# Ledger of designs, part 2: VHH binders against Protein EXORDIUM-like 6 (EXL6)

Target 1, 305 residues: Protein EXORDIUM-like 6 (EXL6), of Arabidopsis thaliana (Mouse-ear cress) (q9m8t8)
Amino acid sequence: REPPSQIPNGTLDLSLLWYGQFTPTQKERVHDFIESLNFDAKEGLDPKVSAWWKVVESYQERFEVKDIYRQKKSNRTVAPRIKVKVVRSYVDEKMKYGKELTMGNGEKLVETAIGNMSKVVPVVLLSAQVRAHGVGFCDGTCQHNALAKIKGQKEPRRYIMVSNPEVECPGECAWPFHTADKGPRGMTYQPASGEVGADALVIQLATGLADLATNPDLTKSLFKSETTPYNDDVKKNHESSSMYIVDPATKCTRVFGSGAFPGFTGRIRVDPITGGAFNSHGINHLKFLIPSIWDPKTKSCWTPM

## First folded at step 1 (VHH)

Design c6 (framework vhh_5c3l_4)
Fold by ESMFold2-Fast, scan of step 1:
Structure c6 (fold): chain B 305 residues (1-305), chain A 120 residues (1-120)
Amino acid sequence: as target 1 above (305 residues)
Amino acid sequence: QVQLQESGGGLVQPGGSLRLSCAASGFTFSDYAMSWVRQAPGKGLEVVSDISYSGGDTTYADSVKGRFTISRDNAKNTLYLQMNSLKPEDTAVYYCARDYSWGTDYFDYRGPGTQVTVSS
């Protein structure tokens, strides 16, 4: 059967570049989140990270004929149609370009993450000590999705760059684990991992992966939309570009559950032992808080619960 | 160079047990999810079991669920399949595979295979 996904070959081969110092918890959370996209959490642990990823996969898909295989309940866990895989992980703990990155330095990190690989998506992860200039971090955005011109290649390469916001801008990019800098003062929660930076990195990476998977060539990135009441007022306080409708996870920034409004996450769960906030289950009985996905059919954010 | 080498196959009676091993080299084993795939005589490939790169999550085909257990030792770069309560229908060549491919093929590399025969 013809693949219903617009991603070439139906896989996202990620090459991770960790720039600066990261805790084991931060690295483990990112890897466990990525693995959780591919495999269902145990029976009874719902909602699932893998179910959230199936929504991302379905964003571009149209069921023009009723497909029994896609609608059938299965007693077997099947890998998603877009399998997300870490094929390389490189650490630059000493920070070759220092703690203050220009756009040019960021592009060199992207090239380093690509190496000699023709079919990888580079993911650059910046530690809490690093400041990246020109990418809009902490000024209306918390992750960077872009196209890089690679020397010797005709086609530009799509990449993701995320940053641990816990030192630079926790109120902008680590809510609800930290008090918001703008908008109504609202509720805050403990991160499920016990580390603000670890769970914030997961939210930023989840946003980047969802936006990349739904719009790999950045088509229509300049279209402005104001159809989401839960998010529009918060977005205005952190105004960036007019990119809206083609970035479905970015459009649902700060919406984690049904009934969300500025200062309130929407319906989520809290672990009774740790106090950790989550809206999904992954592998190894792990709990994650992940962003909602804009649904153009309902003109609202699809939420995990 | 990616290399996967299976061992532990053989002849076993119905109801018996076997443990398969797969030695991996030429890549960072702990960065890859792994699978066991089998091919019975005259049939296509069947994905028997998958395991995450950390070993924390596993899947099984309905035909083997409750009888087979997949595991891995990342320190030894080794994948295992413990097969209990074996049936004649489990007779196949078993392949160790590295997960990567799209579609119905969930692997990009596989070993040469090890024969498992369940017969009295």
Scores: ipSAE 0.000, ipTM 0.127, lowest interface PAE 18.3, mean pLDDT 76

Design c7 (framework vhh_5c3l_4)
Fold by ESMFold2-Fast, scan of step 1:
Structure c7 (fold): chain B 305 residues (1-305), chain A 121 residues (1-121)
Amino acid sequence: as target 1 above (305 residues)
Amino acid sequence: QVQLQESGGGLVQPGGSLRLSCAASGFTFSDYAMSWVRQAPGKGLEVVSDISYSGGDTTYADSVKGRFTISRDNAKNTLYLQMNSLKPEDTAVYYCAREYQPWSDLGFDYRGPGTQVTVSS
C-alpha cells in the first residue's frame, strides 16, 4: 500500500490539557503509560507496552522497490523509532468554558493546549464533570484525533481529545471495565489501577496515539475496504465521507487479546491478588490493558497475547 | 495565598555541586507543573528546567542538560534542582516558578524571591 506519513524528527511531543478535576491515579496512569511506550528493558516482563508501540512504529518502515520480498540483497529500511513524551502538562480545574462543551468550545481547548508551541501534539483530556455529547462524544466516539487549523501556520496540526470514559457513556467508553451498552452484555473486569476512569482513559488515549502515529496526515486511505465485527460504530463516524477510512487502532476496537469476539476481550491476564485485568507490562512493574492494533502485513489485529 | 520559597544557594567552586529546594504552600502542589528559572547579572530570565505535575516528564535548557536534574516530592510539596559540574556561567539568582493556567498566556504565574548561586574560584 501507500507508505505512511513520517513523524517529524522521530518524536511525538505531547502537550496535555487536563480540563476539570482528575484523580492523582488518572494523571499518573496516563503519564506512566506514555513513559512505558519507549520502555524496553531486557529484564522487564513480557508482553511489553513498548512491543505494542513497535507495531505502530512499523507503519513508518519502507523497503526499497528493488528489495520487495527480499528477493535480492537485504537492502531493507530499519523501522524508525518514535519517541513519545509529555513536554507540557496544564490543568484547567475551573473549566473556563463550563461543564457543557460545544464543538466551538472544544476547538478552543485544542488551541489552548497548543498555546505558543510550534511542534507539540495537543492532547485534551475531559474530566468526569464534563458533558461532551455536544462535542460529538458518546455517539460511537470516545476520542477524537483530527486536524486543527492553526492561525499563522501553513500546516494543520493533529490533535487528540479524550472524553471522560466513566460518567456520560461508560458502556461505550469504559468497556471492559463496565457493562457494554451495545452488542452482547458479556464479561467485565476490574481495572489494574483500581479506578475505571484511569484505565479506560489509557485505552482511549492509546487508540488516539496509535491512529495519529500511523496516519498523521489523515489524507491517506489505509483500510477503506476492510472492516471487522467489532467496528460497527466506526462506520457511523465515517458515513459522511465519500471515502470510508478505518484507522488501525479504531479498526481493532474492543479487541484486547487473541480469540476476541463480541462481548469477549480475547486472551488477557488477571492479577491474582487485585483482580485487575491487563495484557501488557510497562515501567515500574505496572500492568496495562491496551487495545489491539491492525497489522497490514498479517491483515489481522495484532494482540499482545 | 500562593507561596514559593527557595533555599540551598551559596558560593561554590567550578566543578562543584549544589542542591536547591523550593517549599510550596497555598495551593495543591501536585496539580501544577513547576519550573526552575534563573537570571544572571545583567541578563534576562532563562528557564533552565521544568517538570510535569507528577514528576514523570522533565525538560532542560541545552546549557544545563546532563548537569542538572529537576525532581519533586508531592507528599512534601517540595521542588528540587540538583546542580552538578557547575560553571562560572551558572552564576545567577535561581527562582522556583509555578506554570500558568490555560485561560492565560502560557508561562508561569508565580515565582519565589530567589536564591543566589555564585560559581567562583
Scores: ipSAE 0.000, ipTM 0.097, lowest interface PAE 22.5, mean pLDDT 75

Design c8 (framework vhh_5c3l_4)
Fold by ESMFold2-Fast, scan of step 1:
Structure c8 (fold): chain B 305 residues (1-305), chain A 124 residues (1-124)
Amino acid sequence: as target 1 above (305 residues)
Amino acid sequence: QVQLQESGGGLVQPGGSLRLSCAASGFTFSDYAMSWVRQAPGKGLEVVSDISYSGGDTTYADSVKGRFTISRDNAKNTLYLQMNSLKPEDTAVYYCARVEDYFGSGTYWEFDYRGPGTQVTVSS
């Protein structure tokens, strides 16, 4: 019958493969972000990373529930929880397939991340020096979600691939920590971690996890970008438009707060001590800047603030 | 002082049956909707079944529908879960929980109290 659209048993077990050289800050930031997805302690600061993850979880409402407290029939549903955790982390610092990856090389890295594990979601993270061809990085996308055929298994496996954009395309995939290549250049902010690559990897992983959790069947929506005049010089009129394949839940990736518009992130906070930009709090009093998520209930980009 | 205490868990073979009980005290049991919630090792919390304050309405997760039956005895302040045709995937710690109803706020609800849990293991 119909393939299941929900995460089985309410867990998302990640197997990370770090390909190339990463700083300790980059590795710690990614792990701290993942742990923060399910950090919902009452004593924690608001808004929480886990509040953002609850919007993602709401796409996977398990069943319709009757109003059982007041003996009334209703169309209310309870939002399921998805516990996200890292079950394996492997480092290929020497880069087995070199710095120029084909799609085939990428699929072999996915297989390596899976190993002998029957139910993990492989996450391949590429260092700043690596170029992955055929996956759309820096050409309209900043993360890659796909299905891989696994040797010895009947069912294909969903995987996520993200890349540190800091060297290849910071203007495309590291805004607002770097000046944007398109549209009004606007303001830039300091990353809360102190490293552009670390916070950019978190944004790309957040997008990838939201894509996977809200669209397990890999159905994509086509997004047409609007053009903004590059120059007010009439003689050098330059028009460009691109079409991006975007999951509906992740169409808000350049919105970080309420009131966003081209060149402006929306309302966010800046740490007065570090200058770091953030819109959410996680474990160990850490601050994160994470992209908005489309909320089908309100038909708008849900923002932490 | 609100208190919930589960009992009736244990080891059972696939295809077997167990009946869980939850003894409630410290509040007016008949005023609250109740739930059974479970958590398997290394997995998230799953709502298994809910029951209205009077017992007139029940819901079930698709994974247990047709196999499990929730019921309550308001005179005895006790919640029950009858589990039939048990499968290895039903192995979990089972908790009873009191519903904090967010009726009127939309489609979301929460639990304000939960018992310490009872272990159910389905194995040969």
Scores: ipSAE 0.000, ipTM 0.158, lowest interface PAE 19.1, mean pLDDT 76

Design c9 (framework vhh_5c3l_4)
Fold by ESMFold2-Fast, scan of step 1:
Structure c9 (fold): chain B 305 residues (1-305), chain A 123 residues (1-123)
Amino acid sequence: as target 1 above (305 residues)
Amino acid sequence: QVQLQESGGGLVQPGGSLRLSCAASGFTFSDYAMSWVRQAPGKGLEVVSDISYSGGDTTYADSVKGRFTISRDNAKNTLYLQMNSLKPEDTAVYYCATGPLEYDWLSSEFDYRGPGTQVTVSS
């Protein structure tokens, strides 16, 4: 069941590289979110993070399943499942390449996260004090997905890079936990974890994982046009335009619930004790705010509520 | 300032067991992925096992999978390696280390390693 555009073997083994200083809350939040993608026990509260991940899984090509008792009579298509697991986690608290990363430095971090493992997806997480150049962070995007050519390997490797936007661009990449830099000044909410950076990292990682899992080879991705000018006179829409065709999670940017519009998240819940905003539940009764994802079957942004 | 100190090595018979410990100080232990690496006489370094900063994720070399178990106690700043069904080929100096050692940027001061503890498997 490994046709092109599917996740091989139905598993997504992540190797994390934490670059810079992160709080325990930020690290725990990311790990708890990842574990929650495959948590669907009946004791869990609804809506589940895993229900959102099932929409992502539905993008995989269908495969035919044989009925062992009635061969050829019961051939049917079944949506594959994608099991996500962190298999390795590295920390560079001292920031070997400093706080200003070039594209080349980022590629070396990706190679480090891969290590000697043949089938891992590297996830590079940048702390709030780090600036990554050449990837569009805080200039039209809040996470980066790409293919890297690894020396000595025949096939390019898919990777994800996310940054804590709390210091550099909270108004662009940490809404609704911070006031937006443009558009209507809508309501802001407390992060469920108590830390803006922790919940913002989850949103960026969720977007990156969904875009990766729905298009692992980038063959169906349509990207921001390089011809879009940065001149105030000629830019039309900084978040999207007819010149920008985006991956499924990116297509539903700033939509967290039904009825969303500029400045309003859509229908979400608020924890009565912490004031924290959420739209889904994960492991250990943890609450998460995760972005909507485009559902091609309904031709709309699927929302948890 | 950064110190990693291994203990628990020694002489053991084939089929026996040992538990190695690594006491960490001078850095925020709970923020570092940790590894056990070994070097047999006349051989290069081999990464035996890795563990994530939280302990939630572990990996093992094929040579030790099913026999060794890595664990950590972040409250005590201590890394462990439980070694079962020991073989003569497991004879090596075992090092406690931060992160992956095989990459050039981790061979610098960011690649912390203890002085090692000798494990000898013989009758």
Scores: ipSAE 0.006, ipTM 0.176, lowest interface PAE 10.0, mean pLDDT 76

Design d1 (framework vhh_8dlx_2)
Fold by ESMFold2-Fast, scan of step 1:
Structure d1 (fold): chain B 305 residues (1-305), chain A 119 residues (1-119)
Amino acid sequence: as target 1 above (305 residues)
Amino acid sequence: EVQLVESGGGVVQPGRSLRLSCAASGFTFSDYAMHWVRQAPGKGLEWIGNIYYSGDTFYNPSLKSLVTISRDDSTNTLYLQMNSLRAEDTAIYYCARDYEWGSYDFDYWGKGTLVTVSS
């Protein structure tokens, strides 16, 4: 019924703004993850990060009433590809607006990430010591994606903002590398990179990219009133909860593998040499733990294994 | 005392359907979200799904097309309907009470009911 969620020209050109101090591992993991979204070489190991990205791409297919006789030729349509690449990476180590960001400061950082580029998606990454106010970090969300009104442009620009949760709220936003704040408190895993902050940033960025790519203008309602089992409002009003959108990756919060249970990731792998937890492979045989994403074709959270 | 008592388990042939019940007592059932969980012999716990006090349901993605969870607040009873049973569905099935809204910590659960799927 609704037109498919289309990414213009099938490309997401990302402009990264690193706000504050980051380790080389944190920067490298983010870049390697992004490059891995479109890596589907046969020599690569399965499951691939790109297989997860193909589920995101599938949202660009039409969801019209199925009539197999009349619409048979249209039903063979393959989802368009979304090519993701970093076209700019800027570092503000001195933190121009300090460690406490207002929404206004955040919008200025988004504008800085855009620069003079008309077709980039700004991604603002906040170091562990930075606190962003008014965006819901550590108060029900681990990433912020929204629309910013840019001076001189008629259309608002979609952006992503993520923070390293390692210091502020690791129990909410760095699980399963830290003891959970919800569900049973049992097993934690080692990050594949060796740094909690690096792999937590990847999880939050993955969630933001998936939600952006499946709903680029924020006007499409994909899930009315539904919330994931791990990301509930304390008490939802039945009427008011029907008013908000739950995006595909957010709907599958804290699910990393099949058989996921509150406090447990579901089926994942552990590298026998490093002890690092992962559920997918990317470029250069790198291992990643990425969140599940809702698959409308199966009406379930798709998992790599 | 809070009590959860599962029933309806037993031996069932592959391909058949089965409905499990969980009788709750000792608390205001209608105020709590409830969960179904199973454990196959020699394996870990597998979350099946939950139902909120509103009646909204959420399911394990690997099980969604095979199960339906419902509740009857007038009889303090939680139900799990299972269709197209397979040998891999052989497990002890537990119902569990959510500790508090939105936490998904289980503070009480029943002793379980055994479902055996065999030819």
Scores: ipSAE 0.000, ipTM 0.126, lowest interface PAE 19.0, mean pLDDT 76

Design d10 (framework vhh_8dlx_2)
Fold by ESMFold2-Fast, scan of step 1:
Structure d10 (fold): chain B 305 residues (1-305), chain A 121 residues (1-121)
Amino acid sequence: as target 1 above (305 residues)
Amino acid sequence: EVQLVESGGGVVQPGRSLRLSCAASGFTFSSYAMHWVRQAPGKGLEWIGNIYHSGSTFYNPSLKSLVTISRDDSTNTLYLQMNSLRAEDTAIYYCARGYKSFLGTKYFDYWGKGTLVTVSS
């Protein structure tokens, strides 16, 4: 009774909506990160952003092999590739709904990002001057990804919404580029791009994309033990199953490298010229700091190093 | 760090009443819809009901006359009042925070560890 996956053709077509004013660095950083998800050059530097994305892709192998609704026996031994691409980028610099967004305004922005496209994933990016109410930004959450009911469509649409936390809540959502406002103070680092907001947006988008790609219809319980109450009867009830979702990126929150603990990122690298923190490499020799993701095969938070 | 801690469970005799509490921390409690869910031994999960930030409540129709959900935003506490308890109410009771989507009434992003209620003679 689970609805179909949004990525059956092995591609995630993203429709970006930039709401408010963004720097060129912020826009380029987001686009470069997205392009880096599928960059796997033979002589490229390791660890790669694409290595992290391969862990995300491995969740699709599990889905295809064990998809009970397709009643298909698959002897697939490797994960299918998920190609991520931007098919539309729309800018609303004047902020149609103002700087104070209600949840209803946010839903309308999601609808705007979708437009007339049947299979795109809308990604709404909010500038530092925007405050989104009712979505949990800056109150224990740094990105929002969920399902939206689209007028005239039978199936709900999965979407991602991220906000530049640099002005509203850097202590909550821009660590390790800003001192954390809770727990052990720990170390802070320079952002690799030179802009806190640009690298914070990448971390939020990485989390949202990982959560979406591992559970595109919000119907699978990915963790059955300590954090999620689950039993075999949940398999029969779609709504019950969806109530026990724990997203892989959320399970590894604030982990960027091996040996992480509260106040410490784990093992990462620092560019000796810029001071910028990173744990992965992407296109054009760019450096990124991306969050860890749960790997069910190793039962641990996968880290680039 | 979001944390939800249920309390008030225990052994209770049939026909009696019991109030469960859920202490929330690590987020702006007053801005979220909160839910109660239970799981009886050997059975699936059963949604009990929710309470929105506005105070509006919605209940599972099979349980509406037997339970009341309330909240105290000044103490970040969610409550479940149960009346006329029966053996069938024996379950682990979970407190959960609602998703912030159009389908948020059916989906939860954070759960407590649960509190056991045993209704026996």
Scores: ipSAE 0.000, ipTM 0.136, lowest interface PAE 19.1, mean pLDDT 76

Design d11 (framework vhh_8dlx_2)
Fold by ESMFold2-Fast, scan of step 1:
Structure d11 (fold): chain B 305 residues (1-305), chain A 120 residues (1-120)
Amino acid sequence: as target 1 above (305 residues)
Amino acid sequence: EVQLVESGGGVVQPGRSLRLSCAASGFTFSSYAMHWVRQAPGKGLEWIGNIYHSGSTFYNPSLKSLVTISRDDSTNTLYLQMNSLRAEDTAIYYCARHLYSKGWYPFDYWGKGTLVTVSS
């Protein structure tokens, strides 16, 4: 058991780049979700977004060895808190690189989000009309949390890139607010915000933040996907498992509540007035639907409900 | 174990066509999507396009009318056909195996590249 990677100083400073046109609801939902990660008021409604974030924080636990002579490992653990905040937000409504992004354009957007800041995590959010080539959106992934080579810097920088799933591939990346494009279609729900793009962006950002915070250096191979031909090839050829990284939130894909199965989200709540689907509460009595995350202590997908 | 070997580069005159090959070994080639990427002198990487195991192709919009990617799964070979070559096409050309994971660089293995020089 290797000790988990740790977020420096217990803070995750985000620099947001909004590329293209976004509704006020989309921007507000993303900011409200981020603020909700560390909102833990005793009088607030349960389950809380912050309870989900505590599962993410638990991945930072370290083990201490108290008796080196006996070569025994102790179970004394430290679970530091991770404070998430937006330190910069920049809007490029006119889309400097157009609507069709290449790998090089994506690198420049990440650089723009970083600016001259030494410890920020750039988060690039792409509007509904933007297509990113070479990134693989809509072919099994709905967000990227990866490493980018930055000109003039020796070490690559960790980033998150989220595509608005409303136009390009809603059946893959906006479920359960849109009918699924394959498998059992099941039931669909209304977004709590009233906008598919806003709540779907939150789900993809939540996945990216959780995967980033549990594996900040992309050096750990936590899981292998069991359902792709590429994983079969890796097993057959004894290739490295890090080749097919499946992080804790990604391992629980399409699970939002207890008892989930293909076509069914699991147990969630529906607002009787708006019809909005949710499984957690955040700041200002706001309701969110957030994805499950793997909990190594229970060996299951942790769900808010 | 995994090896990708590009070939077919060299000096070529402007306006001509050229086909590059990439020979793959050490894995089940027919199960993987494959990419072509290039790097001009003093510049960053430029994604050219990819071809999935299904045969579906996707191209950089700036290059779509000038290139065609194809594959022959019976010989484990990936191809890049380039037409109407220009001086700005001078670059090292790499083939890369697709990584079903994260980010702008969805590649796990690269060849060592083949140099294409377009000059009169």
Scores: ipSAE 0.000, ipTM 0.210, lowest interface PAE 13.0, mean pLDDT 76

Design d12 (framework vhh_8dlx_2)
Fold by ESMFold2-Fast, scan of step 1:
Structure d12 (fold): chain B 305 residues (1-305), chain A 120 residues (1-120)
Amino acid sequence: as target 1 above (305 residues)
Amino acid sequence: EVQLVESGGGVVQPGRSLRLSCAASGFTFSSYAMHWVRQAPGKGLEWIGNIYHSGSTFYNPSLKSLVTISRDDSTNTLYLQMNSLRAEDTAIYYCAARFYSGKWTSYDYWGKGTLVTVSS
């Protein structure tokens, strides 16, 4: 009898659908980031992308409990690993459903990403050519980690859909590589990859992956009688403007380092050769800027630096 | 120090298959993404594909149905299986290890290459 786990079998198999035209840098940057989640080799530089992923994994940790039969204290276990792997990467350069997507078309893209694979998490990435209508992108969100109804399947499927950060709302979805749309102007930085769209896609995908992995069934809903600790700052009432679901990475929006405040990322590094901003290292000595994530143990936004 | 040694090249008839090998030493092979890149006579470098440390593969879409990349971390060996070879596949084939930040095409370790000639 295996105890309950938030991620079945400790694996997160991703099927990527690239909808529209993407640069080679955008595609490899996303793949390299995903592969970096489980990269903890000694030759790698610190802080690691994998250290950030260990915070995500820690949500599966069992805390100390008393054994009611023996009145004996049980020590906490080390959090199980979540292995993340890209099992399929498919490109639809011709954009089968056109450049103007409705939510219905978005659901068809999720189905395309799933293909014939069971237990895969579809990740749909929208190119600069694409506009998604009615989804709420550029209205406080740059990605969705949500549930889709799949024809022929009784249970809905978890998915991630990432909006293009460069053209429609760069000040919201490509900060800190672009001037902010709201609030204090603050500082802006160069992307480590040399492409705003590539590094901003990584930030949005990281947010979606963390929120999905910490809440895979969306059971921690504010619309139910129970709430979770990381949703405690959200009001429970019948006004839609006062109610929303807050996930760990979304709770730490615009925080990238220690000492962050509105308009400032917090402590991060700048590559002296490229000018690129980063707060973590991954495979192949690559540098990434990844968002902070809520840590329930410290009750704060965990930062790599 | 670090070495990448390609082998398996030679003269091949059109329509046949060929498997190239790349033996790696001097670095932690299992932790790095490995790439295959080719250069046809008088042309620039063309990326074929890669295999990440996890075993995930990413291919040049124009070549995806014709090639398979695999790795054996126990022997520090990278493989490229090529099927249905055509005259246009005549090139020097390089294996490369990627361990440089900030650039799509930057590779810090390269082999010397192995020549594949597809001719009658």
Scores: ipSAE 0.000, ipTM 0.310, lowest interface PAE 11.9, mean pLDDT 76

Design d2 (framework vhh_8dlx_2)
Fold by ESMFold2-Fast, scan of step 1:
Structure d2 (fold): chain B 305 residues (1-305), chain A 121 residues (1-121)
Amino acid sequence: as target 1 above (305 residues)
Amino acid sequence: EVQLVESGGGVVQPGRSLRLSCAASGFTFSDYAMHWVRQAPGKGLEWIGNIYYSGDTFYNPSLKSLVTISRDDSTNTLYLQMNSLRAEDTAIYYCAKDEGYSSGWYEFDYWGKGTLVTVSS
């Protein structure tokens, strides 16, 4: 296995572009989730979203040998910190390129999210009625992350694109908040926010951020996996036993808690007032359901509970 | 509390191989990256390489073809396999524990006392 590349200076400055119409709940959930990644206050309830992010941070154990003779004592006892923050948030409610996006239109949205900022990670969020072509949404994946060549810049830019699956493919990309279209249908739950799209967007963004943070320049192969019938995110015309690169969050697809199996999320909690499903807590006592992530230390999917 | 004890040094003939061991105690060995560093007589410290808790290794490019680092988490032991030893490999070899996070450079919070390797005929 090739070693994963590292995020410079341990920071992810996100620039969000909201394309189409989103509810206040959808926007607030995404922002609150991002702020919760680094929330580690004593009064916070366990398990924390930040505990999940610490597993992601543990992939940054590699670093370039800048000064091998530096020797200093630190008080830190945890994995390297990746500070995540939203530095800009743009809204295009009128949808400049319409509801049907080509790959080229998507790249222009990425450029819009970057604006004139160096070193930001653009995150494009598509509303429920938008269709993005060439990115595999609803045909084997529920989020897209890649490298884009930006005019006037020598280095390609890493980006994330997510879509609200409520209208296009809830059965593929909104489980466990919607009955699955493929494989065992199993149990379903209410979203903690009260909106399927809001919680589905959080799951897709969490997956994209984890994949980005563990392999930020896509120059390293973390591991390879064969396509299996167990994975409901398999492409419609998949080739059985085909080898492909699998990112850490994708390797733990449909696993939200310990003991998960097809049709069952694993151990999670249900809010007795709202019926909402969650496995973690963030800022302001908010509850989130976030996907499991492969942990190379234990060689298994790490789950919040 | 934390202890790192190197062993396996001694006098060895040029062209031969040698394996050094480092026995670790006082911390959860499987959670930390471990490093090998050497110091030849009258010279500065030279970083050899490391092995992360994931099992991944990273080597000094000047030494990559000559060394292999491995670990056995069941016995809390770190190893350095050296092949095709030369007189210039004569040095004190140190085991060092990483602080547990990236800082843009290697940071060690604990070192062993070292083991002497002398390459001579």
Scores: ipSAE 0.000, ipTM 0.098, lowest interface PAE 21.3, mean pLDDT 76

